# VHH binders against Phosphoribosylformylglycinamidine synthase subunit PurQ (purQ): the designs that were tried, part 37

Target 1, 271 residues: Phosphoribosylformylglycinamidine synthase subunit PurQ (purQ), of Archaeoglobus fulgidus (o29008)
Amino acid sequence: MDREEIKVAVLRMEGTNCEDETVKAFRSLGVEAEAVHIKQFYSDMIRFEEQRSVFDYQCLVFPGGFSAGDYIRAGAIFSARVKSVLRKDIEEFIKMGYPILGICNGFQVLVELGALPGFDEDKPLAEKPEMALAMNDSSRFECRPTLLKKESEKCIFVKNLKKDVVMFPVAHAEGKVVFPSGKEDEYLERLTSNDQIVFRYVDEKGDYAGYPWNPNGSFYNIAGICNATHTVFGLMPHPERAFFGYQVGRREGYGDGYCIFRSVVDYLEKL
Below, E stands for the ipSAE of ESMFold2; O stands for the ipSAE of OpenDDE; V2 stands for 0.75 times the mean of E and O plus 0.25 times the DockQ between their complexes.

## First folded at step 25 (VHH; framework vhh_3k1k_2)

Design zf5 (from ze5 with S30D G55K; at its last look DockQ between E and O 0.39; V2 from the best seeds 0.00; counts 0 for: pae E 11.5 > 2)
Fold by OpenDDE, look of step 25:
Structure zf5 (fold): chain B 271 residues (1-271), chain A 121 residues (1-121)
Amino acid sequence: as target 1 above (271 residues)
Amino acid sequence: QVQLVESGGALVQPGGSLRLSCAASGFTFDRYAMRWYRQAPGKEREWVAAISPYKGRTYYEDSVKGRFTISRDDARNTVYLQMNSLKPEDTAVYYCAKSRTYGHWEKFDYWGQGTQVTVSS
């Protein structure tokens, strides 16, 4: 696809407040992007010009900041609504190979939707969540820069990422990756064997470390994972807040988050 | 190759009815939204109706609501526009359109040749 033909939807609902940065990031890459309220996909009360279809877009983003409190309940509510009205569409969207990104609360949404860890290629959305993002071990809202080591070579969102370690900020109270009790090793094996671990928290030396380098206490220091087809990606840190150079203390250029969004665009151009 | 062929256009009296058909080929019909447009002499092309491939959702321009009905037969790869209570203002060339994507955006649609609808006493 031509870049100018690419359209991205950043999904929102009442209380969402972080969609603008993501929209701006994509627009800066020369693609069309807009914040789309979930009602625009199903409500008959919406004017025709404002009505949307999932298939009007080539990329969907579940952004962070769904609630002022940044708690998982908002994600669960959003997920429930999405499931009720868009489940089949989202499944088809994933099967088509179109990318879906979940950032922070969006990662929570993807988990609740059953899209992640997404081990079944034929069933992109599990009937029930198969993992969780739990309260941080610190029991605090964590707001800080984090260092992430790139782990996946297959995830489409990191194809253009050349750096081994990137810096994305976190801002969340419930970002701890948790797998079902007693199945941690199984899940780890499945994720690893299919190259689904995308980012892991590391320290300044690039080593896997605990708090504060792992701000939430995630299992295996996991910061982000993708589904089995490597087209659905969820992460707790905010690449959209590290997109422009000025966001990361640079006068010019781009931050490490640039590569995430650029990778999506490049993928779609070749699709 | 995407092909859209409209038919059914005719001269009808005000208050009359007409059914347009659009035969589609060259793509997986049941996955794409279909739309009808019309262009009156000296006016810009405007959308009239749209139908989603999912959930049977239909959309109409305000001026045709209650009078026109868009439908589709996926088995025949055909989209229809049933036009009732026709008015002289409905006189136009009617075009069938396929979205580039499965959605119903106006941009990047594929078009047929059109069929002339004339409403006159």
Scores: ipSAE 0.012, ipTM 0.336, lowest interface PAE 9.2, mean pLDDT 89
Fold by ESMFold2, look of step 25:
Structure zf5 (fold): chain B 271 residues (1-271), chain A 121 residues (1-121)
Amino acid sequence: as target 1 above (271 residues)
Amino acid sequence: QVQLVESGGALVQPGGSLRLSCAASGFTFDRYAMRWYRQAPGKEREWVAAISPYKGRTYYEDSVKGRFTISRDDARNTVYLQMNSLKPEDTAVYYCAKSRTYGHWEKFDYWGQGTQVTVSS
């Protein structure tokens, strides 16, 4: 599709009017992007010009706008609203092959919605969550740069990555990837066999390491995963805060997060 | 080339019903929002109803809500407007429109030729 036809929705609940870095990142790539409160998808009290459908867009983003606060299960609260009014629309959106990105709190939303780990292509939203993002092992809010090794060749969000290891910051209190007790090896095998592990935390040598390199204690150092169709991607680090060079120091151009967003645009242009 | 052809307009009594059709061609129909607009004599064109793509959510202007129903048949590339409980105020030329992009709110719509609906005793 033509780039001028691409529209990205960055979903919100509180109706903030502030543009965030995710909208700015997509707009800098020449696609239309806007923050959309979930009420705009279903409420008849919304002015006509503000009314939206999920299907007006070709990419949905659940942003990390809650990262500054310590709201317990913030992703679960947002996902409960999405489930009640948009679950079917989201399921069909995934089935049509359109990408969904969940960053930090947004990863939590995708987990609670049953979209990740997302093993079943025919039923992309599980009836119950199949994983969780638990409290960090440190019991602290972790706000630090992280190094991430690319582990997937099929995930559409990493097709433009040229580097084996990228740097994105984290800012969260509940980022620990956990799977059902006693099923960790089964889930790891399913994820690995279908190329669904996208990023893993590493140290400066590229080796899988514990705290502080794995800042939350996630199982298998998992920082991000995608679903079975490789089009729904959730990660705890913030690529939108590493998109422009100035966000990560004097890189003058772009940071490592650029390729995540560029990969989405490239995918949609081929769709 | 985008083509939209409206049909089904007629003269009806107040309280009557009509079903308008809009046949579409020249684009991937199931990817675009479709809308109905109307223009009464001496007035500006106003939107009436919209439907988003693929099992789409429907939207209605307040004065027609509950009386009009927009629907689409993606297999036949056709959008419909079922108009019930018609009032003299509904008298207008009705146009179907295709959104410029995937969405129902863009200003650069492609338009059909229109079909006349007249409601009078």
Scores: ipSAE 0.000, ipTM 0.323, lowest interface PAE 11.5, mean pLDDT 84
ESMFold2 (binder alone), look of step 25: mean pLDDT 84; pTM 0.858

Design zf6 (from ze1 with K55R R100K; at its last look DockQ between E and O 0.34; V2 from the best seeds 0.00; counts 0 for: pae O 6.4 > 2)
Fold by OpenDDE, look of step 25:
Structure zf6 (fold): chain B 271 residues (1-271), chain A 121 residues (1-121)
Amino acid sequence: as target 1 above (271 residues)
Amino acid sequence: QVQLVESGGALVQPGGSLRLSCAASGFTFSRYAMRWYRQAPGKEREWVAGISPYRGRTYYEDSVKGRFTISRDDARNTVYLQMNSLKPEDTAVYYCAKSKTYGHWESFDYWGQGTQVTVSS
């Protein structure tokens, strides 16, 4: 489809303020994008022109920092609301092959929705969460640049990523990837066999390392994963904060985050 | 290429009824919102009714509420406007339009040639 036909929704709730960077990123690529309040999807009290449907869009984004402080409860509330009113629509959206991106808190939302790790292609949303993003091992809010090694060749969000290692900043207190106790090896095998690990934390040499290179203590240094169809992607670092060159200390050009968003657009153009 | 063809326009008496049709082609009809516009002589084009592809939600201009009904048949790639209790002030050329993007949006990028509706005694 043409770029002019593409519309992206960056979902928000009350008090959210970080969706603007993501909207700006997509708009800069020549597609339409807007911040959409969750109420616009179900409330009858909203003007018709302001009412929205999941199917008004070709990409959904759950942004990071929507609670202005990595408030996990906000993510839980958000996910609960989405599940209550949009579960079937989101499932159909995923089955249609439309991409969903979750950044930081958005990754948390996707986990709570049961969209990740998303092993079942026929049931895109699990009945209950099958993984967690727990408190950082440091028990502190981590705010720093991170280096991520690209791991997946199938995830549509990294198809245009040529660099092996990219820099995205993190800003979170609960970003530790945790799998069910006793099932870590099983989950790792499933993720690996289906190429669902998208990014892993690395050090300056590109090696897998612990703190501070792994800022949250994630299992297997996992920074981001996608579902079995490789169209739903969650990551803790913020590619939207590394999209423009000026965000990463450059006067012109783009940062490493550019390729994430461009990959989405290119995917949709070919869809 | 996108094509919209309106039909059904006619001369009718006040209080009469008329059904307009708009046949669409060249795009995935079921994915786009559709809207009817009208333009009377010497007046600006104004929207009359709209319908979303999602759950068939509809909206109307205040002057036509309760009298006009917009509907769609996705299997036939057609949008309709049922006009009841017609008034002389409803006289205009009626146009159908598709949304620029999927779903319900305020921007529309294609119109048909229009069909003349005249309400007169």
Scores: ipSAE 0.017, ipTM 0.361, lowest interface PAE 6.4, mean pLDDT 90
Fold by ESMFold2, look of step 25:
Structure zf6 (fold): chain B 271 residues (1-271), chain A 121 residues (1-121)
Amino acid sequence: as target 1 above (271 residues)
Amino acid sequence: QVQLVESGGALVQPGGSLRLSCAASGFTFSRYAMRWYRQAPGKEREWVAGISPYRGRTYYEDSVKGRFTISRDDARNTVYLQMNSLKPEDTAVYYCAKSKTYGHWESFDYWGQGTQVTVSS
């Protein structure tokens, strides 16, 4: 499709104060993007000019930005609302091949919705969650840079990524990737067999390491995964906070997060 | 080339019904929002109803809400406007329009040639 036809919805729920960093990132690439409250998709009390359909968009983003400390159940509340009013629409959206990105709390939403790990492309939303994002091993809010090794070749969100290791910041209290007890080896095999592990935490030598390099204690150092079609991607680090060079201490240019958003645009232009 | 061809306009009495059709070609129909507009003599063109792509949420201007129903048949590349309880104020040329995929209020959509609806005794 042409770039001027691309529209991105950055979703939000009542009672959240989301920064528009993701909106700004997409807009700087020349696509239309806006923050959309989920009520805009279904409520008849919304003003006509603000009413929306999921299918007005070609990319959905579940952003980070509700503080983990202030909204410790925020991801679960958001996912419950999405399930009650948008589940069928989201399922169809994924089946049409349109991308969905979940950042930090948004990753938690995708997990709770059953969209990740997303093993079955014919049933992209599992009936119940198949993984969790648990409290950090430190029992603390972790706010720090992280180094991430690219592990996927098929994930559409990393096609533009030319480096093997990138830096995105984290800011969360609940980011520990866990799989069902006793099924860790099975899940790891399924994820690796279909190239669904996208980023893993590493140290500055590129080695998989513990705290503080793996800031939350995630199984297998997993920082981000995608679904079976490689179009639904969730990660704990914030690429939108590493998009512009000034966000990462550079005078000009872009940070490593640029490639995540550029990859979406490139994918949609070919779709 | 995008083409939109409206049909089904007629002369009807107040309280009557009509179904308008718009046959579309030259683009991937299922991917785009479709809208109906109307223009009465001496007035600016106004939007009437819209339908988003695919599973389609529908949108209506307040004066037609409850009386008009927009629908789409993606297999036939056709959008419809079912018009019930017609009033003299509904007299206009009705146009089908294609959007860029966002904003049912967007003003520069592609248009057809229109079909005349006249409501009078």
Scores: ipSAE 0.194, ipTM 0.612, lowest interface PAE 4.8, mean pLDDT 85
ESMFold2 (binder alone), look of step 25: mean pLDDT 83; pTM 0.846

